# Ledger of designs, part 20: VH-VL binders against q58102

Target 1, 198 residues: q58102
Amino acid sequence: LMDVHVLFSGGKDSSLSAVILKKLGYNPHLITINFGVIPSYKLAEETAKILGFKHKVITLDRKIVEKAADMIIEHKYPGPAIQYVHKTVLEILADEYSILADGTRRDDRVPKLSYSEIQSLEMRKNIQYITPLMGFGYKTLRHLASEFFILEEIKSGTKLSSDYEAEIRHILKERGESPEKYFPEHKQTRVVGLKKEI
Short names: E, the ipSAE of ESMFold2; O, the ipSAE of OpenDDE; V2, 0.75 times the mean of E and O plus 0.25 times the DockQ between their complexes.

## First folded at step 5 (VH-VL)

Design B11 (framework fv_gimsilumab; at its last look DockQ between E and O 0.04; V2 from the best seeds 0.00; counts 0 for: pae O 13.9 > 2, placed apart)
Fold by ESMFold2, look of step 5:
Structure B11 (fold): chain C 198 residues (1-198), chain A 122 residues (1-122), chain B 107 residues (1-107)
Amino acid sequence: as target 1 above (198 residues)
Amino acid sequence: EVQLVESGGGLVQPGGSLRLSCAASGFTFSSYWMHWLRQVPGKGPVWVSRINSDGSYTKYADSVRGRFTISRDNANNTLFLQMNSLRADDTALYFCAREGIYDYVWGSYDYWGQGTPVTVSS
Amino acid sequence: EIVLTQSPVTLSVSPGERVTLSCRASQSVSSNLAWYQQKLGQGPRLLIYGASTRATDIPARFSGSGSETEFTLTISSLQSEDFAVYYCQQYNNWPYTFGQGTKLEIK
């Protein structure tokens, strides 16, 4: 029934959010954010085709991720910077779209808006912000993802990924920093196939 | 196989100093944030200090700030804790630990050493 | 600082039995809770993080559940190597803190 614009990285969480919204009767439109630093969106385009959802890449001001890099260098931790980028992206998209969603999970620390931040965003912008995974723990999410998706794990920084981290890493390198100094080794997942009709 | 091996513990008098070492192997040490923790028998571990990947940022428990210094040598895969002005309540088994990160979930310790005992007695 | 209270303090059980260990937090920690096993003469071993996710190479008999302030670790069929002390740890608020432990001993 209603169109929903889903922040989409091609990973299991944003993909599962889109699937859940489709099952609930929404019409998902997937949005991948790029900042014009590198073409980090390409894997998300592939996953959107696999899922069968409409997909759009929106390029936002590079200054957003330049500030994120400044924050990482100053704080020595990526969390505040990732939170800043996510909140800024939501504020910008809320000027254009009335129903937004993403793959934020119950157990995430960042990016994750607090209850009061969500209500502020919704009231100030007159929008709906939907986080379909907030009601599920990690065990349930792993089960659901395994029912729908064929997954590939990617070590951070080894393949061009469609999340905010990829372009921030590139800016850090441009500034003479080693991104590994600030982004500890971690695994990311992407959806490379479907097991089940959506 | 990830391994962490602590050394340098021992018996010291109050006011003395010790330097603990933690030899790391089986992973890219320079990519991980590292911690020291300590444990008194019969109690849970207590966090002592943290250092980021390149050593440019450190943090300390209030009880040790100004007396302990965490450092790392990424060329030799070694974490250090310089402990000065030791007090009886610093007596514990000291562990180095690697911070795990999973889907932007930080703060758990996914690998620990065996511990090195430190005894401070007058 | 967040206090974690574990119960029971000591539990005497036989191999093959189902065991449930509890951890209560003094305030909400969301799902930012881990469980560790510690055997005599060894460092802690991470079992569960995120309240319910098994760490690498942890046997399926270990499972975690709970959120906010109440958490459990379940061992579905106790093996002889599972006799140890178990700790919960919160990583929601700095400083990250541990419970006092539950000793699991052979009856």
Scores: ipSAE 0.005, ipTM 0.491, lowest interface PAE 13.8, mean pLDDT 86
Fold by OpenDDE, look of step 5:
Structure B11 (fold): chain C 198 residues (1-198), chain A 122 residues (1-122), chain B 107 residues (1-107)
Amino acid sequence: as target 1 above (198 residues)
Amino acid sequence: EVQLVESGGGLVQPGGSLRLSCAASGFTFSSYWMHWLRQVPGKGPVWVSRINSDGSYTKYADSVRGRFTISRDNANNTLFLQMNSLRADDTALYFCAREGIYDYVWGSYDYWGQGTPVTVSS
Amino acid sequence: EIVLTQSPVTLSVSPGERVTLSCRASQSVSSNLAWYQQKLGQGPRLLIYGASTRATDIPARFSGSGSETEFTLTISSLQSEDFAVYYCQQYNNWPYTFGQGTKLEIK
């Protein structure tokens, strides 16, 4: 089996990505990124245990999310900042791992690499970049997630999220900013169990 | 043998506080999600609160959110429920329960205590 | 939330009889259903999970069946120790919910 390192946030999308890769014959290694701001990786750790996949937390330079916070304050929109962080993370990981994957969906706006960006990354770093969910629409993904997972809906912005947003929000608060001004409230889905064997 | 023993229940006036404890034994306590549920006589159990293995995640029913706090001491194999601003409708038998893990399938409560009674009355 | 309706509310039976209890869900819960037994003065005991799998140390006379919205707990031959209240519980959608129970009493 080929090892694949999956960027993992503990959410349903990255979880489903890992499951699909497993079904395809890969050996998923879940990676959660932390920037040393807050220990936001705990949710991902719990989800990884539920899924039964190997999990690792990688700590990267907090300057990355500091810059993201600067971008958000400047643009008053989080999209470019999130894109920046994700691309930077992929570039860094591509030096260590030959096969990378994430939970980017067909209908996602950010983070999402363009075809040209993917081609560039793969060529420059000599890696394989896999996005298992790009072939599925929202309805299909909802169905698949419901088939495999017991899900819980939680509000965004909680310190429990193991995505880039959690630490960025914290930095903004440290700077005297209100994250709620920049990050719209949305529902996040957490995997809290399995409905069937993977 | 898995055992859960609740304590701390009693009679309290509206607006009062109680702290429930659940002593766990017979299993690796720190590996399991734990729950509090309550039951009114003649009715089915109702979920109250949940806590993950290390206490980093907690969840509450809408009816108790902001008033109740679930916590755990893994070193002493004990689950807690701090109940503040108690109301008459909080009157019930309170159970601690372990969430079972069977081939990574979660969601069932595989072991329960005997319960501790909480009565809120003026 | 998903509502579970159990029937009958009360069932009077004699030892040795076959007993069938029903649980209906307001929407599909797939096979994510558990059954519990609760005796007077005790906490619930898990009998069945996954709609049809017996929990550890549960006698063979207990069996579960069903999927989606209709579920059944069967006791093939009722024993004296089986008089209790039985609850179904779904864990397909948060929050997890219980039925109101079926009481088995001696005829």
Scores: ipSAE 0.000, ipTM 0.537, lowest interface PAE 13.9, mean pLDDT 92
ESMFold2 (binder alone), look of step 5: mean pLDDT 92; pTM 0.933

Design D9 (framework fv_socazolimab; at its last look DockQ between E and O 0.13; V2 from the best seeds 0.00; counts 0 for: pae E 6.7 > 2, placed apart)
Fold by ESMFold2, look of step 5:
Structure D9 (fold): chain C 198 residues (1-198), chain A 119 residues (1-119), chain B 109 residues (1-109)
Amino acid sequence: as target 1 above (198 residues)
Amino acid sequence: EVQLVESGAEVKKPGSSVKVSCKASGGTFSSYAISWVRQAPGQGLEWMGGIIPIFGKANYAQKFQGRVTITADESTSTAYMELSSLRSEDTAVYYCAREGDWGDYFDYWGQGTTVTVSS
Amino acid sequence: QSALTQPASVSGSLGQSVTISCTGSSSDVGGYNYVSWYQQHPGKAPNLMIYDVSKRSGVSNRFSGSKSGNTASLTISGLQAEDEADYYCSSYTSSSTYVFGGGTKLTVL
């Protein structure tokens, strides 16, 4: 079995990616990134225990998300900042791990690496970058997730969310900005149980 | 406004068990950690364990592993802590506390439940 | 895992400043771990005062937090009679657990 390190939030997409990779014969190791702003990783830790995969939290330099906040204030839109963080995280992890994966879907816009960006990352770092969900449409992914997982909706933008948004929103608030101006509040779907053996 | 209301005081004999309840109201129950913290007379605060209700599985301080059981009932928005094999040293006030939205701090506390263990 | 060490007691006169320390390991206090501070009056539940170095909303500016290396500190300036209480630090550990310091009795002279 080949080890694969999966960027993991505990949401349905990153969880489904880990399950698919396990079914394909990989040994998934789940990674949740934290920037030392708030302990946003707690729900991801619990989902990883449910899935039965090894999990770690990797703490990266807070300056990465401080720059993301700068970009949001300057550009008035979060997309470029989220893309910057994602790419920076992948560059850093590629120095340590030879096979990286995440939950990027075919219909995603941001964060998402282009083909040329993937090629550049893989060649410069001598790694493989795997996006297991890219071959599926959203209806198929919804069906597969519902077959494997017990799902719950939670409020996004708090510590209940294990993505980059929660820490960036906190930095914006510390700076006197209204994060709601840039990040509309919405619910996210989280894996809280299994329906099928992995 | 989130409120945590604990069950009433109890007097127990050594070797028995106690189960304390913590009813939450005024906020979201399922996705926030509820912890149990005790305080023996004249002593400090001691974290026992906690649960995030939607996951249904608690985690515990090493000292209490095997003696404490923490559960949550989403239908009643109530967390429970059961401590078994009671000793006189377990005489304490038992607090439930809810984790805050943005951090690893306890923003809301129950009133405390006094458990007295005496022979 | 490591316990958090606080002085057993500190004292100060009305209007002066006092600092309460909380020392632990790098996994308890240092790096990206956050320390919280609680005030407890006799017979009452603890009350959150400080998370990391930030005050909780509604907490007086007389209370401030800081962190250096493996030591967090709570400073109370302009000491008032009602500040006489027990103070506890707490941290979230790498083992999905919390630890509390032993507590510090603040006496206002």
Scores: ipSAE 0.071, ipTM 0.655, lowest interface PAE 6.7, mean pLDDT 86
Fold by OpenDDE, look of step 5:
Structure D9 (fold): chain C 198 residues (1-198), chain A 119 residues (1-119), chain B 109 residues (1-109)
Amino acid sequence: as target 1 above (198 residues)
Amino acid sequence: EVQLVESGAEVKKPGSSVKVSCKASGGTFSSYAISWVRQAPGQGLEWMGGIIPIFGKANYAQKFQGRVTITADESTSTAYMELSSLRSEDTAVYYCAREGDWGDYFDYWGQGTTVTVSS
Amino acid sequence: QSALTQPASVSGSLGQSVTISCTGSSSDVGGYNYVSWYQQHPGKAPNLMIYDVSKRSGVSNRFSGSKSGNTASLTISGLQAEDEADYYCSSYTSSSTYVFGGGTKLTVL
């Protein structure tokens, strides 16, 4: 089996991505990025255990999310900052791993690499970049997630989320900023169990 | 609706330890921080510490560092606060409180546990 | 860490407005927009009234919060008899801890 390194946040999308890759004959290695700000990887770690996949936390330079915080303050919304972080993470990981994957969805706006950016990344770094969920709409993904996983709804922006937002929020707070000013409130779905064997 | 239910009143001797429990229901226990706040008779609120269950990481006020231990059991959705080397000054109502989702505040409180320290 | 500074007591007549101040430092009230206010009636647990300086938590619009510098303020307009209670401010701190004010007893005359 070919190893695939999956950017993993512990959410239903990255979880579903890992499952799909497994079913396609890959060997998923789940990777959660931490920038040394807070231990936000814990949720992802627990989810990885539930899924039964190998999981690794990679610590990257805090400066990356510091810059992201700067960008958020400047632009007054998180989109460009999240895009920057994700692109940076992919560039770094592409030096170490030959096959990268993430949970980018068809209908996602950010983070999401453009076609040209993907081509550039793959050519420059000589990697394969896989986005298993790009062929699925929201309703299909919701259905698939409900078929495979026991899900729990949680509010977004919690201190426990294992996405880039968690540590960026903390940095903003350290700077006397209110993250709620920049990040929209929404519900997230947590995987708390399996309905089907993977 | 989220509810926090604390253990019953305690009467302790000086020098002993007390462990108060706080059981959460109606929400996701692991994803919310639980803090402990006490109130001596006729006095104000005093933050003691808090824990994020999924992290297993607790923070403490400097005043209680080394004397208080906060833990959480995710399987039972229960947080614990243990205070050792009890003194008469530790006589108070001890509250557990959940930290809110958006920012730093306490949106749900337990009913309080009265701890009396007397000879 | 020392408690935030509140007046020990304030009073107002029915229908009037009162303001309770909460003074801290740049490491808490002045450093973050994470000030919250709690109402406590005798023998009861505290109830969240205001969070993030000015956001109401399911309470009447008679309650409002603001902040300037290192001082946060709770204003209660149109005082009613049920408003008689103890009020506490709280703030997140730079040490990833919380601090409470000393509390203010509000008497409605």
Scores: ipSAE 0.052, ipTM 0.691, lowest interface PAE 4.1, mean pLDDT 92
ESMFold2 (binder alone), look of step 5: mean pLDDT 89; pTM 0.922

## First folded at step 6 (VH-VL; framework fv_concizumab)

Design X1 (at its last look DockQ between E and O 0.75; V2 from the best seeds 0.00; counts 0 for: pae E 8.2 > 2)
Fold by ESMFold2, look of step 6:
Structure X1 (fold): chain C 198 residues (1-198), chain A 119 residues (1-119), chain B 112 residues (1-112)
Amino acid sequence: as target 1 above (198 residues)
Amino acid sequence: EVQLVESGGGLVKPGGSLRLSCAASGFTFSDYYMSWVRQTPEKRLEWVAYISSSGSTIYFPDSVQGRFTISRDNAKNSLYLQMNSLRAEDTAVYYCARDEYGEYWFDPWGQGTTVTVSS
Amino acid sequence: DIVMTQTPLSLSVTPGQPASISCKSSQSLLHYDGKTYLNWYLQKPGQSPQLLIYEVSNRFSGVPDRFSGSGSGTDFTLKISRVEAEDVGVYYCMQSIQLPYTFGGGTKVEIK
């Protein structure tokens, strides 16, 4: 079975990506990234247990999210910073793992690699980068997620969130900034149970 | 046919309490988050609360925080709003609405139940 | 809280003529995921509200193509290319970028 390492937040998209890869004959290994700022990975650990996939937390250099915070403060918009973090994470993981995946959707903007960026990453690192959700619109993804998962919403930017935003918000607070100035409050979705066997 | 039916509205004095119910049918109730939204006599719409599909996550705006509680019984396909310490400003038509997880809009809404808080 | 301001308060339209409703938010509704969380609802006389448009410009299922939404950031517009009798009611915009969710004050559309 081919091992695939899936960037995993515990949300519906990364969870559905892992399920699809399992159905296609891969052996998913879930990876949650942490930067050593706060233990933002706890929710993802719980979801990984629920899904029954192997899971690890990889701690990367805090400087990566320090630079992201610098970018946000200077440019007043988080999109480029989130994209920078995601690209950097993929570059680092590509040195260690030959098949990578994430929960990027067709209609997403950020974080998302362009076709040329994907080709470059694959060629330079001699890896495969798989985005299983690229063929589906939001209605189809909602339907599929509701067939497999029990979902729960959490407030954006809480410390229970496993996305990059949580640690960047914490750094902004340490610097005396108001994170909601850059990251509006919004609910986020996590997987808290299964409806079907995987 | 998807249907949401509210009940439990009525006349109550300031400081009083009421419990609203919403009976759901025509869909798998336990798959969906639910919200309460109210419409004031001035026809303003105000979101009042939501509850996650499992019931583990609950949110209120500041205007009702500490006075209202929301609950659900997935075995009975029922949503509840317990309203305590009622004020004149709580006078409204109260709707239950199916809340799309992660999609952030309401469809469908019930027909509403009227709450009047008057001395 | 995000304040949603609608104009006009009411609109009287000759049948078959276009109508335009403005909604302005006190903060940007653009999320860094690239989506803009602005929805439109219609409440017809004697009915509960119904979803019309989601994410600025997407018509909900069964909504006629004479309805269109546009805008970005803080400024949004709902247009009806030809107003018909069944379009009478109160139109509301709603932001869902952050809690608490908030609605505009409503725009009443009438036929004259």
Scores: ipSAE 0.013, ipTM 0.595, lowest interface PAE 8.2, mean pLDDT 87
Fold by OpenDDE, look of step 6:
Structure X1 (fold): chain C 198 residues (1-198), chain A 119 residues (1-119), chain B 112 residues (1-112)
Amino acid sequence: as target 1 above (198 residues)
Amino acid sequence: EVQLVESGGGLVKPGGSLRLSCAASGFTFSDYYMSWVRQTPEKRLEWVAYISSSGSTIYFPDSVQGRFTISRDNAKNSLYLQMNSLRAEDTAVYYCARDEYGEYWFDPWGQGTTVTVSS
Amino acid sequence: DIVMTQTPLSLSVTPGQPASISCKSSQSLLHYDGKTYLNWYLQKPGQSPQLLIYEVSNRFSGVPDRFSGSGSGTDFTLKISRVEAEDVGVYYCMQSIQLPYTFGGGTKVEIK
């Protein structure tokens, strides 16, 4: 089987991506990024166990999310910052792994690489970048997720999520900022079980 | 056809309790999050309760936190709202609504059941 | 809590004429995922609320194209290009970017 390293947050999208890749004949390795701010990878770790995939945490430079925090404060909008973090992570991982994947959806705006950016990344780094969910709308993804997973919601700010937001929130707090200004207490979906065997 | 039918409404005195039920049909109930939303006599809409597909995740606004409980029986395609320590301000038409996870809107709504809290 | 403010409270429209309803939120409804979590509901007389528009500008299934939603950040508008008798009712905006979900006060649309 061809190994594919999947950026994994423990959410339904990255989980579904891993499952789809598995079904396609790949061997998914789930990767959760941590920037050494807080141990936000715990939720993803649990989800990985549920899915039965290999999982590891990669620690990257705190400066990346520090910069993201700066961007958020400056722009008053977290989109560009999240995009920056994701792109940076992909660039770094592309030096280590030949096949990368994530849970970017068709209807997502952030984080999401443009076609040109994807081509550039693949050419420059000589990698394959796979986004399994780019062909699916929200209704289809909802259906697929419901077919495979038992889903639950967590409220942001109450539990540690394993996405970039978690550590950025913490940095903002350290700086005396209110994360809620930029990251409202919204719902996040996570996988808590399987409805069928993968 | 997707349908939600509420029941259990009635007249109750302040401090009393009431249990509402919602019967779902026409869709896979166990796959959807569900909410209760009420409409006051002044026609204000207020979100009351939220429950995940499995029932493991539940949320309430501060206005009903500690007094109301939400539950579901997926085998019976039923949603419940247990209301305790009822207050006059709880008077409303109570709707059960299907909650679209990840997208976060309500569709459909039931026809509602009326709860009147009065001495 | 996010406060949703609708204007006007009521609107009387001649059939065939346009209508416009405003909804303002006390906080931005734009999420970092690029989506804006603002929905519109219509409650026709004697009926339950029904979803009309989701995420600012997406018409729900079965909603006529005379309905359109627009806006960004904290300012949103629902427009009816040509009001029909069946459009009578109370319109509500709702934010779903964070709990608790909150609704606007509603705008009653009537026919002259």
Scores: ipSAE 0.014, ipTM 0.559, lowest interface PAE 7.8, mean pLDDT 91
ESMFold2 (binder alone), look of step 6: mean pLDDT 93; pTM 0.950

Design X2 (at its last look DockQ between E and O 0.78; V2 from the best seeds 0.00; counts 0 for: pae E 8.9 > 2)
Fold by ESMFold2, look of step 6:
Structure X2 (fold): chain C 198 residues (1-198), chain A 120 residues (1-120), chain B 112 residues (1-112)
Amino acid sequence: as target 1 above (198 residues)
Amino acid sequence: EVQLVESGGGLVKPGGSLRLSCAASGFTFSDYYMSWVRQTPEKRLEWVAYISSSGSTIYFPDSVQGRFTISRDNAKNSLYLQMNSLRAEDTAVYYCARDLYYDSEYFDYWGQGTTVTVSS
Amino acid sequence: DIVMTQTPLSLSVTPGQPASISCKSSQSLLHYDGKTYLNWYLQKPGQSPQLLIYEVSNRFSGVPDRFSGSGSGTDFTLKISRVEAEDVGVYYCMQSIQLPYTFGGGTKVEIK
């Protein structure tokens, strides 16, 4: 039974990845990243309890998301900054854990490592990086999520959101910026219950 | 086949209340967010509310906030809109619409609509 | 709120000829996930709205290939390559990048 450490936001994708890995015979350990800006991890802690997986919060250097905020202000577009944060997180975790996973989907653009970036990470760090949702298109993922989860929507960027955006939005506010300029309000889905035994 | 059937519309005086219902069939109702969308006499479409699949998360635009309440009964496959303190500008055809819960924010199926008229 | 502006308000087209409808948003509909949240609906006479196109250019199931969507940022276009009698009705664009969801004012398409 191999331990796998899953980057976990409490959303449907990271939750489905953990479920799939469990079904494949792995032992999932959920990791939520925090940068010490706000306690954005609380939603993910609640979802981890619902799913029944072990969970921990790892606090990383706030400078990572401060740089992300600088990138957003300079480029007027958050995509590159979100990619930078995700790649940096994976590099750091790869020093500690030999099998990493996340909720990256086939049709995602950002954050998403290319195939060559995945191979580079695995070779340089001597790890395995698993993206269980890469084999599934949108319709299949929708079906699977609806079979396993009770889903709820929240506004993007609220204090209860556990994605990287919440802390970056807070830093933008501290700098006198309006986060809405860079991060439009939209719904975000979280897992609030189970329909099936895992 | 997805079906959504609204009911409960009618004529009401300003300040009055109405409760709209939407009966759903042909899909697993508890998997989906649901919305109410209204069409004014001028044919403008206005989003009115949505409710999450379990009913725990609810959103309204400012125009109806504090006056309307949305709810659902997943055991009965039913969606409800309680409209209080009605105003002339609430006169519209009210549609229930299936809102997707995964990786999408569009209304793929709409009911036939129920008419609400608010007049003296 | 994001304001959605459609032009023209009305089109009269000869059957078999192309039609084009413009939709402009007051701010970008591009999300950092790389998707653009612009949708198109058609309301035929006496019917409820129905989804035509989601995320700028994806045809919903059963929508004929003569319908196509394009655009980016704040400027979007719905094209009908050959207008047919069943295409008459009011076309609406909608943004779903943020709450509240907002619709354009509609474009009425008629056969002349």
Scores: ipSAE 0.006, ipTM 0.611, lowest interface PAE 8.9, mean pLDDT 87
Fold by OpenDDE, look of step 6:
Structure X2 (fold): chain C 198 residues (1-198), chain A 120 residues (1-120), chain B 112 residues (1-112)
Amino acid sequence: as target 1 above (198 residues)
Amino acid sequence: EVQLVESGGGLVKPGGSLRLSCAASGFTFSDYYMSWVRQTPEKRLEWVAYISSSGSTIYFPDSVQGRFTISRDNAKNSLYLQMNSLRAEDTAVYYCARDLYYDSEYFDYWGQGTTVTVSS
Amino acid sequence: DIVMTQTPLSLSVTPGQPASISCKSSQSLLHYDGKTYLNWYLQKPGQSPQLLIYEVSNRFSGVPDRFSGSGSGTDFTLKISRVEAEDVGVYYCMQSIQLPYTFGGGTKVEIK
């Protein structure tokens, strides 16, 4: 089996990506990024165990999410900042891993690399970048997630999620900013169990 | 056909309790998050409670937090709202509404509603 | 809490004529995932609310194409290209970007 390193947040999208990759004959290694701000990777770690995949946490430079916080404050919109973080993470990981994957969906706006960006990344770094969910619409993904996973919700800002937002929120707070201004309290979906064997 | 049928409404005195029920049919109940939404006599809509598919995640607005309890029985395709310490401002038509699992946040189907009147 | 403000409070329309309802939110309903969590509901007389539009511009199943939703950020509009008698009722906008979910005050649409 060919190893694939999957950016993993413990959410339904990255989980489904890992499952799809496994079914396609890959060996998924789940990677959760941490920037040393808070231990936000714990939820992802638990989900990885549920899924039965290998999981590791990679710690990257805090400056990345610091810059993201700056961008959010400047733009008053988190989209560009999230895009920046994700692209930066991919660039860094591309130096170590030959096959990267994430849970980017067809209907996602952010984070999402354009075709040209993907092509550039793959050529520059000599990697394969796989986005298994790009071929699926929302209804299909909803169906697939319901078939494979037991899903639950976490409230953003109250529970530690394992996405980029968690640590960015913390940085904003440290700076005296209100994260809720930029990241309103919304529901996030996580995988808490399996409905079928993977 | 998706169907939600509320019951349990009635007249109750302030400080009293009431338990509402919602019977679901026409879909896999256990796959969907559910909510209660009420409509005041002034016709304002207010979200009242939310419960995840398994029932492990529950949310309330501050207006009813600590007084209301939401629960579900997936085996019976039923949703419940236990209302305690009722106040006059809780007077409303209470609807059960189907939410969506995954990441969609809207109510696609509503019941016919059951009326709750809190009055001395 | 996010405050949703609808205008006008009521609207009387001649059959076949267009109608427009505005909904404004106290903060942006655009999420970083690119989705905007604004929904429209119609409550016909004596009935329960029913979903018309979700995520600003998506018509729910069975909703006629004369209904359309638009807008971004904090400003949203529901349009009915040709109002019919069956369109009478109260229209509500709703935000679902954060808890608690909140609704607009409603716009009553009547036929002249």
Scores: ipSAE 0.013, ipTM 0.548, lowest interface PAE 8.4, mean pLDDT 91
ESMFold2 (binder alone), look of step 6: mean pLDDT 93; pTM 0.952

